# VHH binders against Protein farnesyltransferase/geranylgeranyltransferase type-1 subunit alpha (RAM2): the designs that were tried, part 22

Target 1, 316 residues: Protein farnesyltransferase/geranylgeranyltransferase type-1 subunit alpha (RAM2), of Saccharomyces cerevisiae (p29703)
Amino acid sequence: MEEYDYSDVKPLPIETDLQDELCRIMYTEDYKRLMGLARALISLNELSPRALQLTAEIIDVAPAFYTIWNYRFNIVRHMMSESEDTVLYLNKELDWLDEVTLNNPKNYQIWSYRQSLLKLHPSPSFKRELPILKLMIDDDSKNYHVWSYRKWCCLFFSDFQHELAYASDLIETDIYNNSAWTHRMFYWVNAKDVISKVELADELQFIMDKIQLVPQNISPWTYLRGFQELFHDRLQWDSKVVDFATTFIGDVLSLPIGSPEDLPEIESSYALEFLAYHWGADPCTRDNAVKAYSLLAIKYDPIRKNLWHHKINNLN
Below, E stands for the ipSAE of ESMFold2; O stands for the ipSAE of OpenDDE; V2 stands for 0.75 times the mean of E and O plus 0.25 times the DockQ between their complexes.

## First folded at step 5 (VHH)

Design t24 (from h4 with Y32F; framework vhh_7pa5_2; at its last look DockQ between E and O 0.84; V2 from the best seeds 0.00; counts 0 for: pae E 3.0 > 2)
Fold by ESMFold2-Fast, scan of step 5:
Structure t24 (fold): chain B 316 residues (1-316), chain A 124 residues (1-124)
Amino acid sequence: as target 1 above (316 residues)
Amino acid sequence: QVQLVESGGGMVQPGGSLRLSCAASGFIFSIFAMSWVRRAPGKGPEWVSTISGSGGSTSYADSVKGRFTISRDNAKNTLYLQMNSLKPEDTALYYCARDLTTYYDSSGSEFDYWGQGTQVTVSS
């Protein structure tokens, strides 16, 4: 492999006062050299192969340094325009970025740079993005940056066709994965202008099946409420949903509100919260909402007592 | 630097066997599906076989089913094609290709990198 020569460039020094240990002093001096060379090349607006290599060395040490990503992007734009095969050039840059991303999964600049490369690419491919997205999610299924980038790709490519199945697979792997439930909601918000009766029934069944498996899992209850709100004018199944939710709270609404010791256990406090929210929307059932929130405050979720009192006050 | 380098080709008699290798570098080999594609003299490219990134799924062209076996060693970044019961019709230049095919969409192969190819000649 060829090593690049910088003898014609004088580094622009970075001033630091922390030099206590020999090992730290040696590291600081090498770091100062790299940063000094970068600042010199940036000041000269040098867009060369050695400058590209230097940005890679700096990113390996300081991937959060935003200036170096902007400089690399300018170099890539220049070199791409002079390349015999622009598509191949940018594909190789994306492959380099895959390695960097694997080593730095929670770095904002990496995902932002990736978006910029796809916007620059003359023939970008969503299929090319999927392997690294799968690897990152398999490693950390709740990585916000990866989920955000996947959503950006769906919008950029106007392609949602596999997202519902993908969300289902991750929910099957971990029913508590709120990121997967959130992504499923992203599908309904962005991919569908109109929901059919079959789609509505199938989705409702999916939600109810997942709730039945783990009634005290907050994620599908939050999702159910959001789904109901999104398709409110299409929801002829509200009575079935209310009946279903009621199966998880026993007869607590028929019992007098007393001491916590006198109230029975219920299968899901989230079912009670869901019903309270539903009943709170109608003046005719507002008394049921008040009672449900009161029961949450007294027994089923007393840690969040102040939240439940706030909910009652907002009902007016 | 991204590279796909094929090897293992040669001349063999009908009924013989050959094992092709493809050494990959410059990308995360284990996350991409990989394919073998061949081109016979005077003919267009013919897809031969695909293997998923994990190696858990394989598929083959009808012309080679039961005779060829695709495999990979992700620790060595190497793709293989074991070719048994070779026929004169298998004579072609064999290419290693990176395949963007995904689990959710198998309707068509999309290749973004190709090797230079290795020649397989089956003749008496």
Scores: ipSAE 0.607, ipTM 0.840, lowest interface PAE 1.5, mean pLDDT 88
Fold by OpenDDE, look of step 6:
Structure t24 (fold): chain B 316 residues (1-316), chain A 124 residues (1-124)
Amino acid sequence: as target 1 above (316 residues)
Amino acid sequence: QVQLVESGGGMVQPGGSLRLSCAASGFIFSIFAMSWVRRAPGKGPEWVSTISGSGGSTSYADSVKGRFTISRDNAKNTLYLQMNSLKPEDTALYYCARDLTTYYDSSGSEFDYWGQGTQVTVSS
């Protein structure tokens, strides 16, 4: 690490909204010094290599401070403009940022900063981002910021070629990975206008296969509903999908509604919910929807009984 | 700054063996696929081999399959190429490169960083 001289800079005191003096004393002397220097340089509008290094030091100890990320961006933008090779300069910054990203998996400023760099980049590459994205998702499959950034990349680059296979791999590894299912839907939302009939059928088969593996998994049922709505009118769902869902509820709809103990077990409450939703759209089948929601409330999903009653009341 | 430094090249007789090394720095080595590419005199670059970040997946050009072995040590940030049964046709400058090609895309190979290369000469 290069050592810079700051003897010409008078550090400024840290400004905090903290009312308690006890909280102020929790800052280390080193942190106070670094932040004081940063504030001073910002006030002087200094955009220099030493300023850049200072931001790195601060980010290392306090990565959540948005002002420092913004300041670094301004420095990088300025330094880039003075560079003989802007591509190389920004690639270097991205390489540094990968390490910072790895060390700060819960930091959301990093991803905003990454977006800003890609926007600034003369020749940005989605492929260059894929390794760090994979790493972060593998570490935390529920990391919202990483998923959001990946989706942003897809849109920014107009490139979705990686996403279906990636989602498939994640689902194969963990069929309960709701983020992967959601991301798969994101793909179809953006690809719906170019999908063939064969691909549509293949995807439906994929969904049915995954549901059959674990019928009481909410993710593929939610996905199925969304998928159907994406390509079909709610009233125009084909019998194949309805018949498929029906296989998981047996003959429960033909039985009288009584005590929960008198009702049989079904393979999937989500199948029943799916069917109720479909039937609720058609006045001719609305009675089936009412019965299905009633059964959900009474036995198969009583935790959400208020939701089911609400849905019944809105079937008019 | 990313650095890729190849070593291990030299002159060998046909049928001989060499082991190339590439020392990497300036990026998270273990998350990137790495490749060997060679350039023979008067010819364009030829892809030789690729290894995934974890090392779990490898691929080879048909011309070197069965003779060359790509490997890596992520703890040492080092890429290797074991070359056996060398032929005169293997004479080239060998480069290590960071490979951005993934399993999920159908596009061509893309490399964003290259080493300086190490010379391999196979001659009787």
Scores: ipSAE 0.839, ipTM 0.939, lowest interface PAE 0.5, mean pLDDT 93
Fold by ESMFold2, look of step 6:
Order: sequence, then structure tokens, then C-alpha cells
Structure t24 (fold): chain B 316 residues (1-316), chain A 124 residues (1-124)
Amino acid sequence: as target 1 above (316 residues)
Amino acid sequence: QVQLVESGGGMVQPGGSLRLSCAASGFIFSIFAMSWVRRAPGKGPEWVSTISGSGGSTSYADSVKGRFTISRDNAKNTLYLQMNSLKPEDTALYYCARDLTTYYDSSGSEFDYWGQGTQVTVSS
């Protein structure tokens, strides 16, 4: 770190009432000095290289301190306006932020700051963001804030070209990764305004292949229902998909509704739920929907039995 | 400040070898793919080789396959190009570049930082 001289600055002490006194006593002398200098420079509205460095030091020890992030943003905005190469200046700030992210993987406030930097940037690049995003998701594939930032980037850049393949890779690695399935749906909702029959057929086949691998995985069944609702009316659902789903429930609908002990196992309760939803939309098949929901309530998903009874009641 | 500084160029006879180095600073070297690009006299830039951030994936232009080896040392933040069996047509200014190319992009390479270049001259 470059060493700066602050001898001209009088640190401003923390204004403390009685309730905060115990917390203040726990601070190190170095921490108190840094915060005192920061309060002083903020009050002076000093937008300088030494102020920028001070914010970096404070973020290193107190990365959740929102006021320091805001102060740093003001410094960066001022200094970029005086730079001969604004693009290079902001890219340097993003490179610094990548290192902060690596060193503070649990700090979610970083992502709001990144958004602010990209909005300032005269020529931002989504590809520039991808290395750090990949690192963070590889570390924690369920980190909601990192996924939210990636989705924001797709929308901000209007660029979805990598997202279907990325979701596919994550699903191939862990077919139960619900964040990857949810991101795949995000792609279809936003990336395509015109859908060809080839694209629809390919995606339906992808979904069916993943269901075949692990039929009792809720993620692809939920995704399948959402995908068909997005692109097809309920009454016009592809009969190929309905036929496929029936292969996972055996002959259970031909049996009387009896005690759970008398009913066979099925390969997927989610297939039964999917079919019940389909059959409930047509008066001609409504009796099958009632039976399917009844079977879910008594054997195949009794934890949600009140939901199934509610579904039956709504079929009247 | 991001910096890429090439070294190791020079004059060499046909059939000879050189090893180029690129010292990187100011960014997380290990998460970015890196490339070598060359520019022969009077010619435009020509991609030579790319290595992934981890070093696990490499690719080469057809003109250098089997003769050039790209490598990296992430502990030293250094990119390398071992050039063997050098030919006069390899004469060029060789640049180190930070490569934003992704696995899913078929449109070629995109580079956001470049070094100053190091001259390689192959002549009798």
C-alpha cells in the first residue's frame, strides 16, 4: 500500500451515547484511528487519492459499512471525470473489486456497488464480469445474491448468449441444483422473443431426458410445468409429454382408492401431480384429476394432503 | 493498475528456440484466460495461443501447433510461451493479452488488456 500523510486531518471521534459505549470500547486503536479519519474526510467532502486509499483500508476491516462504500463511489465518480481514460479507470476499479470479492465472499453489499460501477461505465462488458461470477458460484452454487447479480447483468447487457449452456453445465454436474433450473427458466422468459418449433422440441426433450435419469426430482417437473405454461396453453399441452409422464405412475389409476398399504409404489409422485393438473383443466378428464389428487393425499404425497384436498375442491 | 510486461524476445536462427514471459500485475491473474498474439511486419494481429485461468485448457493456431507450448505459473503471475523449431515466418512482435473469451463463444477471442510486445526475429 502507498503511504499517505494525514497529519493535516483531525480525526472526528464517534459520537456515542450510553447504549453504544460498550461496543466502542471493543475497538482497536488502529480501527478507531481509521474511522476517525474517515469521518473527518467525509465531513470535508475530500475526493482525493488518499481518501480513496482510506476507503479501501476500511473496507478491508469493515466491509459491511455502507457509508464507506457510498463515499468510495463518490470519490471514484469524481476521479474518473478527471481521468484521460475513463474506461481504463473504471476497469481498474472493477479489478480491485474482484479482489475485494475474493477476500470477502460473504459480503453481499459488493454487488450493489458493482451495479453502480457498471451503470457509470461508458463501455461495460458482461464478459468482464464472468470470471469472478463463476468463481463465486463454484464456491457456493446456492448464493442467492450472486445469482441475482448475474440475472441483473443479463438484463442490463441484454445478453443471454451464455446462460442456457451455463445452466446445462450446472445441471449436468448436479441434476438437483434448483438454482440452475431456475436460471434456465429465467433464460427462456427473457432471452427469446420468437420461439421456433425446433427450439421447443429440443428443450422438451432435454427436460424429459433429465426426468428419466431421476424421476423423483422435483426441479425438472416444476420446470416442465412452467415451461409449458410459458409457451403453450394448458389445454394444448403436448400429448407426447402427457404420455411420457404416465410411464412413471404405472397402473395406479386403474386401482380402487383404498388404504395406503394396498397401493403400489410409483416412480414419481411429481408425475402424478403433473398429470392431475393436466386432467383437471378438461371436464372430460376431471374424474382422473380427482382420483390423482386423492392418491397424492393418501399415499404419494401425504405431507401436502391439505393442498390436494384444496385442489379437488376447486375442480367443482 | 493492470500491467502486462513481455520479455524473452530476440534474434535467433531458424530451428532455434526462445521462451517468452509475461509478468502480470494489478488483477486476479488465476481467474482470467491469457493469450499470445503476434504481429508480423506489415501484417495485422494474429492469434497464437490461449490458456485457461487454471492452466487446464490450451489451444493453438494451426501454424504453431506442435512447436509452441503455452503455460502459466499462477503463483508467480506469469504467462509463458515456449517456442521451438522457429521459422522465419514466426518473426513478429509478440503480445501478451488478457483474454475474455468464454467456453461458449464461437466468435473468436476478445482481449481487454495488452502488453507492449517483445520482438522475435528468426533469420539466418
Scores: ipSAE 0.377, ipTM 0.741, lowest interface PAE 3.0, mean pLDDT 86
ESMFold2 (binder alone), look of step 6: mean pLDDT 81; pTM 0.811

Design t25 (from h4 with Y32W; framework vhh_7pa5_2; at its last look DockQ between E and O 0.86; V2 from the best seeds 0.00; counts 0 for: pae E 2.7 > 2)
Fold by OpenDDE, look of step 6:
Structure t25 (fold): chain B 316 residues (1-316), chain A 124 residues (1-124)
Amino acid sequence: as target 1 above (316 residues)
Amino acid sequence: QVQLVESGGGMVQPGGSLRLSCAASGFIFSIWAMSWVRRAPGKGPEWVSTISGSGGSTSYADSVKGRFTISRDNAKNTLYLQMNSLKPEDTALYYCARDLTTYYDSSGSEFDYWGQGTQVTVSS
């Protein structure tokens, strides 16, 4: 790391919203110095290599400070304009940022900063972003910021070619990975106008297969509902899908509603919920929906009994 | 700054062996697929081999399959190419390159960083 001289800069005091003096003294002397220098350079509108280095040092100790990321962006933008090779310069910045991203997996400013760099980049590449995205998602499959950024990339590049297969791989690894299911839906939302009948059938089979593996998994049922709604009117769902869902609830709908102990076990409460939702759309089948929601409330999903009662009340 | 530095090239007789190395720096080595590409005199670049970031997957051009072995040491940030049963047609400048292609990409090989190359000459 290159060392710079700051002897010509008078550090400014740190501004904090902390009213407790005890909290203020918790700042390290090094942090105070770095932040003081940064504030001074910002006030001087200095956009220089030493300023850039200073932001890196600050980010290393305090990565959550948005002002520093903004300042770094301004520096990079300026330095880029003075560079003989802007592509190389920004790629270098992205390589640096990969390391920072790895070391700060919970930081959301990093992803905003990445977006800004890609927008600035004269030749941005989605492929360049894929390794770090994969790394971060593998580390934390529920990292909302990373998923959001990946979706942003898809839209920004108008490129979805990797996403279906990627989601499939994640689901194969962890069938309970709700983020992967959600991302798969994101793909279809953006591909709905170009999907073939064969692809539709294949996807339906995929969903059915995954549900059959683990019937009491909410993710594929939610996905199935969304998928049906995306391509069909609620009243025009394929009988195949309804029949499929029915296989998981047995003959429970033919039984009287009594005490929970008198009702049999079913393979999936989510199947029952799915069917209730479907039946609720048609006045001719609304009684089935009422019964299904009642069964959910009394036996198969009593934790959400208030929701089921609410659903019943809103069917009229 | 990204650096890729190849070494291990030289002159060998037909049937001989060489082991190339590529020292990488300036990026997270382990998350990137890496490739060897060679350029013979008067010819365009030819893809030789690729290895995934984890090292779990490898691929080879038909011309070198069974003779060359690509490997990597992520702890040392180093890519290797073991070349056995060398032929005169293997004579080329060999480059180490960071590979942007993924398992899901069918569009071919794309590289964003290259080394300076190491010369391999196979001659009797």
Scores: ipSAE 0.830, ipTM 0.933, lowest interface PAE 0.5, mean pLDDT 93
Fold by ESMFold2, look of step 6:
Structure t25 (fold): chain B 316 residues (1-316), chain A 124 residues (1-124)
Amino acid sequence: as target 1 above (316 residues)
Amino acid sequence: QVQLVESGGGMVQPGGSLRLSCAASGFIFSIWAMSWVRRAPGKGPEWVSTISGSGGSTSYADSVKGRFTISRDNAKNTLYLQMNSLKPEDTALYYCARDLTTYYDSSGSEFDYWGQGTQVTVSS
């Protein structure tokens, strides 16, 4: 509840060219007043409490305006240097930013600004970030900006200790949530040098269990392929994964490649794709890969037939 | 400005009851876990109870289990502690606190804001 006096400020009017005619029609007189004051204070390089409040008012009506975010950052950086408790000052700014985030869930400038605040922060805390991140993912579990920011936090803090459990909870809630599967892979990419053989085996079993529940879900198959590539040389896979994947395609590879009408249904086209990828890596099984890709092109995933023909050509 | 204001303390006889309230402002109350912490005369702070942001999960110190109930009203931004069967050892200054401890965290309690507290005195 701050009320500031700007009577000493001469606003700088907004200049509009012919290319901005629609924008001129949409601007309110209040927007013009706020922007005029902001342009004046920016030109004066005024880094003051009233300038901070002015940026908050402008962000409330125009949250995509990058220049105002940059100006606010400059004000915050200056004012924190004068604060007796810089940690408290920046934590209050983050709390304010949470409210802006709630009201503007698709605004990507918020997350860039948040990163800048944490880099400036003398004692940043990953735990303080988790409530707003949870709120935003609960609202939209596929919000790319929020997931990208959470990954940045894990790297910035060098802290991944809760990320596997978090991904597991999201997958349990919605097994089709590709963002949760992708985040689970992000965890293993960053933990690959410290993982035990028991943990690798448990993860493989987790993947196979989730595939068994919904065999035609692309997310765990894509994840399995990536997981095997990441850890293949550290854990002997033998035939276990191939045998598992084979259970979802029946005997389709034993059949002649004929018309689509002569081929049976299978439980998972993604199992067939996985097997084709596996067999394509070994010259001794290349013919099996060619046949699997051919079957995908003809019946089991014809929408992507050009991809499958490309894969076959690359094997020759 | 973040603000936590406790109320509802007072003097009661052993076996009596009190209900503490904590009015929160300046942050999104519903996404934060909240805790009650108490400080008895001459003692350090003692964690009493925690409630998740949604209110779906609660936990209690062994010394208060079965006697105290933590609750929240997210529409009113208010945290509560219902204290029944009060004992002289419950005499303390009671604080509400914003709790950084997450569901997955097993390493003690961590708080970033708390109020001035409300006094509870249990005596004959």
Scores: ipSAE 0.443, ipTM 0.791, lowest interface PAE 2.7, mean pLDDT 87
Fold by ESMFold2-Fast, scan of step 5:
Structure t25 (fold): chain B 316 residues (1-316), chain A 124 residues (1-124)
Amino acid sequence: as target 1 above (316 residues)
Amino acid sequence: QVQLVESGGGMVQPGGSLRLSCAASGFIFSIWAMSWVRRAPGKGPEWVSTISGSGGSTSYADSVKGRFTISRDNAKNTLYLQMNSLKPEDTALYYCARDLTTYYDSSGSEFDYWGQGTQVTVSS
């Protein structure tokens, strides 16, 4: 670690808009000094090695401070232009950022700064991004920021070639991982202009197999509905999908609506919701939709009974 | 600062052994695949061996398989190459390199950081 001299700089005082005594005690004297120095260097527009180090020290204690990330970006942009090897300079900055990211996995500014670095980079590499993304997902497979950044990378690099396999691997690891199912949908929405009949059949089989393993898992049911909506012009609802879904609700639609104690258990309330939505789209099956939503309200999902009543009222 | 520093090279007779080390700093060593690449006098670079970030997966060039062993100590940020049954044709400058290859892409090694290299000479 390098030690820099700041004797030529007078720290600017931290301004507090609210006179909150609790907020004041959250600031240490060291933090106040660092912030004062940063404010002074920013006002001087100093883009130097000591300014770069100061931003790193502040980010270590206050990574959510937007102004310091913007200042660091300006310093990096200036210093890289003076560097003999811009690629190496920016790769070193990304390696520093990997450590910061590992310590602050849910910080928006870090991922935003990372995007800015890749846009600045003359030859950015998606492969270079993958190890830190893997580490972060291994630690928290549902981290919104990591998944959002991976999607941004796919679009930025126009590279989707491994995303379907990646989503499959995460689903195999944890079938309840809605982030993995959402990413799989992102692939279909963005990676394919034309879908083959084989791809459609294989994907439907993948979905049905995962539902069969855990019928009371909401994720693949939501995904199935979304997949059909996305490819409605090529993949129309047919008796195969409907028949598959009905295997999870038994004879509940043929029985009279009684008290909750008189109704049988079903393998999936999500199958019932899926079928209700399907039947609700056709006037000829409106009565089936009404009954399915009523059963959800009475027994299979009473916590959301007001939602089910609303859906019934919106059927024409 | 990012650095890869090789050591452990030297002169040995045919059939001898050497252990190369590569000290890494300035990045999260444990998440990256690492490789050894050699360059013999008058020839281009030849990939020797790769180890995954966790150390759970290794691969070797046919020319060294069974004689060389790649390993790593993530607590010490150090990569190793144990070279046994050395032959004159193993004479080369040996580099450690950070490898960008991923589980889903086996199409070839791509490296973004290189050490300065350590010389291995096998002669009578």
Scores: ipSAE 0.626, ipTM 0.847, lowest interface PAE 1.3, mean pLDDT 88
ESMFold2 (binder alone), look of step 6: mean pLDDT 81; pTM 0.810

Design u09 (from h4 with S54E; framework vhh_7pa5_2)
Fold by ESMFold2-Fast, scan of step 5:
Structure u09 (fold): chain B 316 residues (1-316), chain A 124 residues (1-124)
Amino acid sequence: as target 1 above (316 residues)
Amino acid sequence: QVQLVESGGGMVQPGGSLRLSCAASGFIFSIYAMSWVRRAPGKGPEWVSTISGEGGSTSYADSVKGRFTISRDNAKNTLYLQMNSLKPEDTALYYCARDLTTYYDSSGSEFDYWGQGTQVTVSS
């Protein structure tokens, strides 16, 4: 444990930052002192061990203070260049950042700083990033910042080899996890230029199996449409997929459109929407699309009635 | 500061037991897999055992299976290796290491932090 001496430094008043003014009610004498010392060291452009420690103390109480992150980055860049082991120095900085990140999981500056550290690192490791990413997702599976950072890592390292399995594991844990389905799509968009026949068949089976488990789950239906569009040259609306979707709507397309009370229940309104979209792409099946959208407006999804009428009006 | 500090080594007769400890500091211990690696005189490093971050999964080298047990106490940031039925060929410096190996990559262990090692000598 080190206590640094600041007797040679006169704290500067906190005067020119809008965020400092917004936080004024929460100011303590300790906070005022820390901020005053930081402003003084920043004005001197001091890149020292005591300055590094001071930035950590300020981040602990004011992690949204963007100026302190820029100052810490400049100190780290300077100190790493003088270190006998730059890899070890930056790995220790990342370990410090892991603790800060756990305490502030939705702070933009923390994830931005992490990206900057990896860009600065002479031999960055995607494996080193995975434990904290897993912990953060396990704590909050919908954290946008964590998912965005993982995607950034895949692109930065040009490494997608484990992402499909990871997305599958999260979907097994929570089939409604739209972030996991979105990440699975990110894999197909970025990792594959060409899909093999085996990959295509396996992926369609995966999607259909998940839909069969929970037919009224929007995520795999949205994913299926996106997957069909991404690989249109290979898939072109496989009749098996259309036939599969049809199993979830009963015979509603053969029934006259009456009052909502006269129409039967169906297994999935999303299946009906999927089929309406498919039929709407072909002039020969336009009448089926119109009927399907009308049924959604009248009975199966009346909350989005205006959307369904808009889709009917836009059919060619 | 990041540190891994081993202890519990010593001299023991064949058939004896020792318990090694590794005190970790400076990182979130519970999220990383941890390994024991040993280096015998005149030989290269030999991986001994790995434990997952949550402690639910363990693996062992064939030479120590049934004799050694790896465990961890995440509340104390401590890794352990219980060594039973020790043999002269177990004589080595024993290191604890932070292991970056993930469930999805079985291509081999990748270590980024090492302790200083603790000496185990099995002799009569």
Scores: ipSAE 0.538, ipTM 0.805, lowest interface PAE 1.8, mean pLDDT 88

Design u11 (from h4 with S52R; framework vhh_7pa5_2)
Fold by ESMFold2-Fast, scan of step 5:
Structure u11 (fold): chain B 316 residues (1-316), chain A 124 residues (1-124)
Amino acid sequence: as target 1 above (316 residues)
Amino acid sequence: QVQLVESGGGMVQPGGSLRLSCAASGFIFSIYAMSWVRRAPGKGPEWVSTIRGSGGSTSYADSVKGRFTISRDNAKNTLYLQMNSLKPEDTALYYCARDLTTYYDSSGSEFDYWGQGTQVTVSS
């Protein structure tokens, strides 16, 4: 970047009491100068190249400062309107933002600003967003902000065509990655009215295969429940899915409720929870639901016993 | 500022070799696929080659397969095209381009940044 002269601008000092002054002894003189200049330029409503550079310098040291992001957005809006090539101008701004984002992956204001830039862009491209999203997920596969932004992009561009394959790739990389399972559900929520019978069967098989690999993994069980709820009018609860889940709990429902020491181990407490929820929806199987929740409270998930008692009380 | 600057072009006789370079700046070079696209006199643009961000996947037009090699040095933000066994029909202005095409999308190349081009002339 070019170096700019601010000699014509007086920084606006921060006025504070003695206690705040002692706390502020930790601020650098450079930080105070930058903030003073920013407040002065904001008060003047200056929308200039030097103001744009100043916002970048402040964002480098204080990326959570909301006022500076609003100021930068106003400057960008003004400068793009003066530009001969608005598409190129905004693409360069997004490239600057990519570097800022890599240094601040959990700053929500950066992702909010990115959405604002795409809304401002005359020809935005979802493909342009994918490289930074991949890099960020490769670095932290469970970053909520990255996943939320990807979902926003899918909705903004009305493009879901690659999301199922992408979710599958991340689940293969880490079967415990709940963010990838959640994203897979997001895909089906937006595709529910066009799903074929073959796709429905293939998805159920995918879920069951992943559960079979790691039966005590909560993510695919939560996903299965959500998938059944989403397609409740097309899926039968007495289907192979319920039979499949039952294979993970042995014969615990036929045994008397005794001391925890007398009850057998089961392959998945989440299978029992899944079945309890299913049985609780039908008056004819409520006794099975009560028993299953009781078993969870007594032996298979006693840490959450208050939750299981609450669920039993809500069955009537 | 965002820039793509090509170099390494020139005049060479048939059967000769040239190595083109493209110096990139102003964006995170390593995460984007990069392509070489050429325009011969009297013809439209022809895609030549693409390399993914990691350098792990490359693709080539049938006309150059086996003769050209695309590579990149992410530490130096530089894209290369090694051209061997050059033919008169390889004469063209060669452009470096940032490629937004992803592994999942076979709909074709989408480019958002282009260099100025470097001239390659193959003649006896």
Scores: ipSAE 0.562, ipTM 0.820, lowest interface PAE 1.7, mean pLDDT 87

